# Ledger of designs, part 6: VHH binders against Sushi domain-containing protein 2 (SUSD2)

Target 1, 195 residues: Sushi domain-containing protein 2 (SUSD2), of Homo sapiens (Human) (q9ugt4r445to639)
Amino acid sequence: RLASAFGDPHFVTFDGTNFTFNGRGEYVLLEAALTDLRVQARAQPGTMSNGTETRGTGLTAVAVQEGNSDVVEVRLANRTGGLEVLLNQEVLSFTEQSWMDLKGMFLSVAAGDRVSIMLASGAGLEVSVQGPFLSVSVLLPEKFLTHTHGLLGTLNNDPTDDFTLHSGRVLPPGTSPQELFLFGANWTVHNASSL
Key: E = the ipSAE of ESMFold2; O = the ipSAE of OpenDDE; V2 = 0.75 times the mean of E and O plus 0.25 times the DockQ between their complexes.

## First folded at step 1 (VHH)

Design p2 (framework vhh_podentamig1; at its last look DockQ between E and O 0.05; V2 from the best seeds 0.00; counts 0 for: pae O 12.2 > 2, grease 25.9 > 24.2, SAP .686 > .668, placed apart)
Fold by OpenDDE, look of step 15:
Structure p2 (fold): chain B 195 residues (1-195), chain A 118 residues (1-118)
Amino acid sequence: as target 1 above (195 residues)
Amino acid sequence: EVQLVESGGGLVQPGRSLTLSCAASGSIFSIYAYGWYRQAPGKQRELVAAITSGGTLYADSVKGRFTISRDNAKNSIYLQMNSLRPEDTALYYCATKVRWGYTEYDYWGQGTQVTVSS
């Protein structure tokens, strides 16, 4: 099942719910206790091609870890408009090889603007540059049904529970933009828990 | 961040009733537990009542007399205090527990004074 986040930023949950959340900070896109999968994203104002800062925020970095796997972060390169990939907080070089077999992960980089991450669980991520921001797609195997939470929602073929809070409270479909902002903020990651 | 404002405190005679209110604002959707605490002069702060994911809790000293409730529409919690006693005299605090990522935070109001005296 596919979920995605892109733009300023627009989210499509695993169950097909659409919403926009333009908070600034780091947020939980996905957590799954099944494999201890964690996907986090950083949202910041972007820099347009003309050098001006965007009015809204977008994703500028994505970090992923599953269990005791390596931690991979994909972020926008400040100067090149491409991507940087960090392995356990260290910048990787793909000058010699476009793919890496990591601990619990397989990483591939294409054309400097697309990164694919395959996890041991079968989960996958694709991060690409789209304008001043990142686009993130997360693919989950069926075994993750009912085992996900975060901004990308609960994978259970029920879109009505996609706005689930930490408390377990479910916000109804059609929740106001103001409440959706609070929903998004509910999934803030603090520095201590940041990948 | 969450802000809490208590109200409803005052001076009452023993045996009377009083209802405290606590209005929450800010990141209220991150709140997963609510509670009332009190602190009498010279004593430690103590839990009076709480609403948690596991249910409702009361201090033994207030069981059967106090009732905690919440109104999600008003983003408020309440403490109905019946059969008040002089020993219930204290500064009453509203508290919430909030989860941000993997970290939990406690937020407190400034308190409302409850004085029970003949």
Scores: ipSAE 0.006, ipTM 0.212, lowest interface PAE 12.2, mean pLDDT 89
Fold by ESMFold2, look of step 15:
Structure p2 (fold): chain B 195 residues (1-195), chain A 118 residues (1-118)
Amino acid sequence: as target 1 above (195 residues)
Amino acid sequence: EVQLVESGGGLVQPGRSLTLSCAASGSIFSIYAYGWYRQAPGKQRELVAAITSGGTLYADSVKGRFTISRDNAKNSIYLQMNSLRPEDTALYYCATKVRWGYTEYDYWGQGTQVTVSS
């Protein structure tokens, strides 16, 4: 099942709910207790190719860890026009090879502008460049049904609970701008949980 | 727990300004959102403004007239209310949303009355 975040941060949840959350900071896209999968993203104003800062925010980095796997971060590279990959906070080079078999994950890079990550669970991330921001897609196998939380929603074929808070409380139907603002803030990453 | 104390309410004429203050104390490190709400007689409580680390939000009825701000050193938030109208008359509440692990808490102040008369 597929969820994505792209552009100015436009989100499509696993169950197909669309929303925009224009905030600055680090956020939980996905947590799945089944495999201890955690996906976090950084949102900030972007720098366009002409050096001008964008008016809103978008995703500039994404980080992933599953269980005791290595921690991989993919972020926009400031001067190369592509993506930069960090393994446990150290920058990796793909000059000599385009893939790496890491602890708990397989990583591949295409031409510096697309990064694919396959996790031991069968979950996958695809990260690419989109203008001043990155685009991220998360693919989950069926075993994750009923096991996801975060900005990408609850995967259970029912979009009405996609706006579920950390407590398990579901925001009412007809989600208002106020509710979306607070939903996004509820999923902010704090220092202790940061990847 | 979090304790919230509002101040700064009062009676003012239309077109004038007030600043509301809200002092937070107690277990404040887990607050992820601060807000000002108001409730007029016979009406439901409504959100006026909210502030988080990710930005601010305003109700349409107050955009451009009210400004929410936060002073982390004093653990306080403020609501600057300009160009006040009789329809802004209400009891104004400071509120916080707190997250401890996977438990969410809402804390509310006692309210401060704002009356815009004439």
Scores: ipSAE 0.097, ipTM 0.613, lowest interface PAE 6.4, mean pLDDT 81
Fold by ESMFold2-Fast, scan of step 1:
Structure p2 (fold): chain B 195 residues (1-195), chain A 118 residues (1-118)
Amino acid sequence: as target 1 above (195 residues)
Amino acid sequence: EVQLVESGGGLVQPGRSLTLSCAASGSIFSIYAYGWYRQAPGKQRELVAAITSGGTLYADSVKGRFTISRDNAKNSIYLQMNSLRPEDTALYYCATKVRWGYTEYDYWGQGTQVTVSS
């Protein structure tokens, strides 16, 4: 099943719920205890090609780890307008090759600033540039059914519980923009530092 | 929870070597990275070296002089400091990461003083 986050940022959960959350900070997109999978993203104002900051926020970085795998971060690169990939906080170079076989994951970079990550579980991420922000897609195999939490929702074929807080409390369908902001804020990464 | 204890600091003359050690206890299996930070009087705390499953990272000021390593049998990491300079004088901290995707370290030792002077 597929979930995505893109633009200003628009979210589509694994069960198909659509919402917008203009956060500032680092947020949990996905946690899955089944494999100890974690996907986190940074939301901040974008920078237009003329140097002007955008009015809204969008995703500018995403980081992933599964179990004992390496930690990979994909972020918007300064000056180049493309993507930068970090392995355990060290910037990677793709001048000699477009792919890497890392601990617990396979990573590839394609022309047009697209990064694909395949994890040992079969979970996958695709990250690309869309205007001043990242577009992130997460693909989960069916074995993750009932094992997900975070902004991308609870994958259980029931969209009515997609707005589940970290405490386990569920916000009802038809939530207000104020309640959606509280949902997003509830999935803030605690003690995260800004770069 | 993780507890860190540093040792090996002291007073040393310029050009000499010193090895710092950091022993970890508690939930050590959750640790994915270790780092050495230092803070000189009146300065900001800075990263000196880090070690992860993917490799090692060094600050430009110490590359070629300092080496970070780990000994899994002793649950310890080390910072081998060669060709010490007066500007290496600082309180040295061991730190660990148990949360991923963060730039900041989660647990910190109390620090060990390194003074380089004649």
Scores: ipSAE 0.000, ipTM 0.115, lowest interface PAE 16.9, mean pLDDT 77
ESMFold2 (binder alone), look of step 15: mean pLDDT 84; pTM 0.840

Design p3 (framework vhh_podentamig1; at its last look DockQ between E and O 0.01; V2 from the best seeds 0.00; counts 0 for: pae E 13.6 > 2, grease 24.7 > 24.2, placed apart)
Fold by OpenDDE, look of step 15:
Structure p3 (fold): chain B 195 residues (1-195), chain A 119 residues (1-119)
Amino acid sequence: as target 1 above (195 residues)
Amino acid sequence: EVQLVESGGGLVQPGRSLTLSCAASGFTFSDYYYGWYRQAPGKQRELVAAIYSGSTLYADSVKGRFTISRDNAKNSIYLQMNSLRPEDTALYYCAAVRYTVSGYEFDYWGQGTQVTVSS
C-alpha cells in the first residue's frame, strides 16, 4: 500500500485520504509498532530557483529507522536542490557507488535527486526532489494492516479514521482546515524521539 | 481563468474500459502535479491515481487496472480504466496541485465526470 507527501505539503494517506498541512517543524509521517518502523519528516520554508523564499512550508528532510536498523536521513542540499544522505548523522558520499547495503536496509541513489530505501520488513521509501521541496512515498506490505499511525494515517482500508490522533481520537472526514492543522500539530516529533 | 474539464465518463458494463480525459487551461501545465479522484454516493472522496515528476501513484483498488498519464503538448491528463467493476462507479474529478513562488499551493478541481459500471 502506498502513501505520499509532496508540495507544501499535500498528503495522501495509505487509505487514499488527501489533505494539506503547512506546519513548520518535525512530524511523524509513520509509526508502526509491528516492526518499530519510524518515518519522520521536517517541514520548512523553501527556496525557489531564483532565490526567493516560499511563504509556505514543504518537506526538506526525511528520516527512517526500523527496529535496530541504521538511521537514514535524506535532506535537501543547501535547500537549493540536490540531496544529501546521512547515515547515523554522518553525510554519505556517493561519488563512487550509488548503492549501499546497510544494517536492516538497502539504500540507492539515482542522479543525485532520488533516494530509494528498502527495509528488512519489506517496507520501502522513495524520496525525490520536487521543486524547492521533497516528495516522499512510502510503500508498506499488507502485514502492516491496522498497525500504522501518523500523518499518513491508519492502514486499514477505512478512510474515515485516517485522521487519528496519537491519543486514539478520530477526527471526522469533514474536518475543517483548522482542525486539520491541529491534527498535523498533534504529530509533532518530540525532541527525545527525533531521528 | 484556470479551468479543468473532464470528459470520457459514461455507463459501461463490468469488464469494459473507459478513458477519462482532463483538459487544463489558464495556467502553466508543467508546474502542477495532477491526480484523479473519485467520490461515490455516501463515501468519502478518495485518490484514484496521481502523477508527479514522472512518478505515478495508484490506489490499491485500481492498481493494475488503471493507468494515469499526461500529455504536456495537449495540457491534458488521462485515466485509462480497464476491467471496470461496479465498485468503480463514482464521480471522477481531475485535480491540479501547484506551488507558487510565494509559497502558496493551489488545488484546482474540475466539475467531474460520472462513471457508472453496471450490468
Scores: ipSAE 0.005, ipTM 0.200, lowest interface PAE 11.9, mean pLDDT 88
Fold by ESMFold2-Fast, scan of step 1:
Structure p3 (fold): chain B 195 residues (1-195), chain A 119 residues (1-119)
Amino acid sequence: as target 1 above (195 residues)
Amino acid sequence: EVQLVESGGGLVQPGRSLTLSCAASGFTFSDYYYGWYRQAPGKQRELVAAIYSGSTLYADSVKGRFTISRDNAKNSIYLQMNSLRPEDTALYYCAAVRYTVSGYEFDYWGQGTQVTVSS
């Protein structure tokens, strides 16, 4: 099933819930204990082509790890205006080939600065540039039903529990800006658990 | 004793700026998220801005003009108010808030500081 985050930033959960959370910092998009899958994103103001800062925030980096796999980060490049890919904090070069077979994942780069990651579980990520921000899509195979948490929601075909806090508590039905702010802030990444 | 104390209010002309400060004492500052609320005469109290860790929320009427920030070392919250308008005239309150299963629990409120925007 597909979930996405894009723009300033708009989220679509695995069960189809839409919401907007204007964060500043690093957040858990997805965690799943089934395979120890973690997907984290950084939200911050963007930089326009004329060098000025955008008024709103959006995603500027996303990082992923599954079990004891390599850690891959995809981020906006500050000098080239495209994407750069980091493997365990070191920038990768794709000048000689468009793909890499890494520990626990397969990585490929397509024309137009699109990065695709396929994990050993069959989970996938696609990252592309959309204006001054990233567009991120996550695809999960059926075995992840009932095993997901984070900003992208609980994949269980029931959208009423998509706003589940880290503690397991579900926010009441009703979507106020204050409740969405709390939901988003609750999934903040602490430095000790950052990828 | 537990306390939130606002300061920095006053009378200013339209288009000018003010910075409000909220000093917290008597409890663990970092365990809460904080908000600025305002209440104009005859109107309900409304949320202006909130901050938790690095995340912020702004009312549509102030987004792009006001900035909320926190300083954990000083146990203080700030509201930088730019391009003030007569409709920003209100009593401004600082609040320390947490959420429970039953909704928001406002643990502490300040007494408020008056902001008046007129010539």
Scores: ipSAE 0.000, ipTM 0.160, lowest interface PAE 17.4, mean pLDDT 75
Fold by ESMFold2, look of step 15:
Structure p3 (fold): chain B 195 residues (1-195), chain A 119 residues (1-119)
Amino acid sequence: as target 1 above (195 residues)
Amino acid sequence: EVQLVESGGGLVQPGRSLTLSCAASGFTFSDYYYGWYRQAPGKQRELVAAIYSGSTLYADSVKGRFTISRDNAKNSIYLQMNSLRPEDTALYYCAAVRYTVSGYEFDYWGQGTQVTVSS
């Protein structure tokens, strides 16, 4: 199943729910205890080509780890306008090859503006540049059914519980924009859980 | 412009109550989490209470006596302080808190409001 986050930022959950959350900070996109998979993203104002900040926010970085895998972060490069990939907090170079076989994951880079990550579980991430922000897609195999939490929702073929808080409490149907911010902010990353 | 303004401090006798208020302006109130901190003379600043996403956290020294709350419609954060003790004497600060990839950051602080508990 496929979920995505893009734009300012707009989210499409694994079960197809759409919402917009103009948060600023670090958030849990996906948490799945089945494989100890964690995907986190940073949302902040973007920098336009003329150096001016955007008024809204979008994703500028995403990080992933599964079990004891390496930790990979993909982020917007400062002045270059492309993507920068970090392995365990250190910048990787792709000048000699466009792929890396890492601990617990396979990483490939296309044209400096698209990064694909395949995890040992079969989960995958695709990250690309979209204007001043990132576009992130997450693909999960069927074994993750009923095992996901976070901003990308609960994968259980029931979109009515996609807005599940960290505590397990579900926000009711007809959620207002303010209540969606509560949902988004509820999934903020704490220091001890940060990738 | 961005501001946090505390009020409600003062001199009170032990056992009495005070309510501190923090008015927030110049930013989107719901984007941040909020906390009350205090600093006694010669001591480090310490967390008193925090509120985020409707959940609360209290220092052990104030549990059962202090209550933090927020009113999103009024852009305000409150600290209800009951059963005050001389040890609660301190300068109390309101802070707007943001989590980042690098950890816990405090983007904005108020000027503080003095609470003095004495006979």
Scores: ipSAE 0.000, ipTM 0.096, lowest interface PAE 13.6, mean pLDDT 75
ESMFold2 (binder alone), look of step 15: mean pLDDT 80; pTM 0.791

Design p4 (framework vhh_podentamig1; at its last look DockQ between E and O 0.01; V2 from the best seeds 0.00; counts 0 for: pae E 18.1 > 2, unsure alone 61.2 < 65, placed apart)
Fold by OpenDDE, look of step 15:
Structure p4 (fold): chain B 195 residues (1-195), chain A 121 residues (1-121)
Amino acid sequence: as target 1 above (195 residues)
Amino acid sequence: EVQLVESGGGLVQPGRSLTLSCAASGSTFSSYAYGWYRQAPGKQRELVAAIHSGGTLYADSVKGRFTISRDNAKNSIYLQMNSLRPEDTALYYCAKEIRYSGSYWYEFDYWGQGTQVTVSS
């Protein structure tokens, strides 16, 4: 099942729910206790090619870890285009090869603007540059049903519970933009949990 | 134990302004989200405004008239209310982020008695 986040930023949950959340900060896209999978993203104002800052926010970095795997972060390079990949907080160089077998994951970089991450669980991520921001797609195998939460929602083929807070409280599908903002804010990553 | 104490409410005429203040206890003020709720007699509690590190939000009914802000040095949040209307009459509560089960996320609770705002000619 596929979920995605892109633009300023627009979210499509695993169950197909659409919403926009333009908070600035770091947020939990996905957590799954099943494999201790964590996907986080950083949202910031973008910088256009001409140096102008965008009005809205967008994703500028994505970090992923599963269990005791390595931590991979993909971020915009100087907000001017291109991707930078960090392994356990160290910048990787892809001058010699465009792929790496890491602890608990496989990493591939294509053309400097697309990163694919395959996790041991079968989960996958694709991070790409689109304009001044990143686009993120997360693909989960069937075994993750009922085991996900975060901005990308609960994977269970029920879109009515996609706005589930960390507490377990579910916001209704017709929740207001203001409530959606709080939903997004509810999934803020604090420093102690930041990948 | 964290406490929230509201102040600044009162009786004003329509079109006037008020500034509400909320003093929060604790040592990690800047790490939390805060908000203002209000409840009028016979009505349900409603969110008025909220603020966190990522920005602010407002109820549609107060957009352009109310401004929420924070002062980390004073452990306080404020609600500047301009162009007040009779329908703004309510008990205003200060809300703070709640932590559950050792996790951190923005979900609000209010722990004060509130401050009454009455708008009447």
Scores: ipSAE 0.027, ipTM 0.498, lowest interface PAE 3.3, mean pLDDT 88
Fold by ESMFold2, look of step 15:
Structure p4 (fold): chain B 195 residues (1-195), chain A 121 residues (1-121)
Amino acid sequence: as target 1 above (195 residues)
Amino acid sequence: EVQLVESGGGLVQPGRSLTLSCAASGSTFSSYAYGWYRQAPGKQRELVAAIHSGGTLYADSVKGRFTISRDNAKNSIYLQMNSLRPEDTALYYCAKEIRYSGSYWYEFDYWGQGTQVTVSS
């Protein structure tokens, strides 16, 4: 099952719901208790040529951990075709090889602009550069049915509950832009849960 | 300079199919997001489908009937439209993600001239 985020940032949930959320900060894209999978992203404004920030935001970093795996962060190096990968908050070098077999993960880097992460559960992430921001895709095996929440929604073949708040409250279909911002802000990462 | 040329529109009967094509010029085709939009007379332009390196997007009104795809070797984007309905009648535009100072990247600011799709008996 696939969910993605790209652009400013435009989200497609696992059940196919589309929305845009222009927050600033760190947010939960996905949490799945089944394997203790956590995917978090950082959203920031872009910088214009005159030094001012853009009106909207986009994803500039994503981090993942599953169970007691290593923690991998992928972030934009400078928004010009390059990605930087951090392993447990320390920068990795790929000068000698394009892949690594890590604790609980397999990581592959293509040409500095695409990073693939395969987790022990079979979950996968693909991260690439798209314009001034990241494009992120998350692929989940069938066993994750009914086990996800966060900005990428609840994987249960029912898109009407994809806007589920941290409390469990579900925003109705046709939610206004103000309510969508509430949904996004509800999934803000706090210090103790930051990867 | 970015150029987008749509083709494949026409007059079709309800329930039939059409395939739209968009030829894109540029140095880096596979790194950009592309989309199909449509505009019926007197209506605002609406997203139909988009494709990017991480997946695809569809408007609810076309999900299950339309499929967006790309051929990187030909620098082309396609929209397969099945089970066409009269409400699908519109001018269909191909669009490319673009950034300029003061603009959001998620906005599709390069547009072709459009190709007309008319679904009627």
Scores: ipSAE 0.000, ipTM 0.128, lowest interface PAE 18.1, mean pLDDT 72
Fold by ESMFold2-Fast, scan of step 1:
Structure p4 (fold): chain B 195 residues (1-195), chain A 121 residues (1-121)
Amino acid sequence: as target 1 above (195 residues)
Amino acid sequence: EVQLVESGGGLVQPGRSLTLSCAASGSTFSSYAYGWYRQAPGKQRELVAAIHSGGTLYADSVKGRFTISRDNAKNSIYLQMNSLRPEDTALYYCAKEIRYSGSYWYEFDYWGQGTQVTVSS
């Protein structure tokens, strides 16, 4: 099952629910206790080619860890306009190779500023550049059914509970823009749990 | 251009071992990642193990039991399968990684014909 976040930022959950949330800060895209999988993203104003900030926000970084794996962050580079990949906060170089073997995951960098991450569980993450922001896709194998939480929803073939808060409370279908803001804000990452 | 030929499958009792081989032909063998997938009847095809220049990756269901290796001089990939279980019964495929923008690492091309592994109950 595929879920994505891109643009301004537009979200598509694993069960196919669409919504937008213009956050400022760090948010939980996905948590899955099955493998202790955590995917977090940073949303902030973008920088245009003329040096001005955009009015809206979008994703500018995404970080992932599964169980005892290394922590990998993919972010927009301020200087080059491309992607940077960080391993435990140190920038990696792909000059000599397009692949990197890490603890519990593998990275590949493809032509066109695209980063693919495959985790030991079979979960996958793809990050690319879309204008001043990141486009992020997450692929989960079927074993994650009923084991996901976060902005990308509860993968259970039932879209009516995709807006589940951290407390377990479900926002009903037909949620207003104000209530969607509450849903998004509820999945804010606090300093102690940041990757 | 690259061709993959799997061999080594068979019928074994639970707890036994098998070694699968994948022979590759074509230039640039060592510059690509290779993997083993399996597909049981009525189930999705799943990645079992993969190898590239930087290391190896294993599915959780086979960690500690299966070992993938590569012999660049022989242009071959191997899967050593120990402590086989009935749930390991499947058709096993050797695959070569494709290098396309927008594809996850487990997206592979140049599938071979597969080799059947049956672990009797």
Scores: ipSAE 0.000, ipTM 0.106, lowest interface PAE 19.8, mean pLDDT 73
ESMFold2 (binder alone), look of step 15: mean pLDDT 77; pTM 0.779

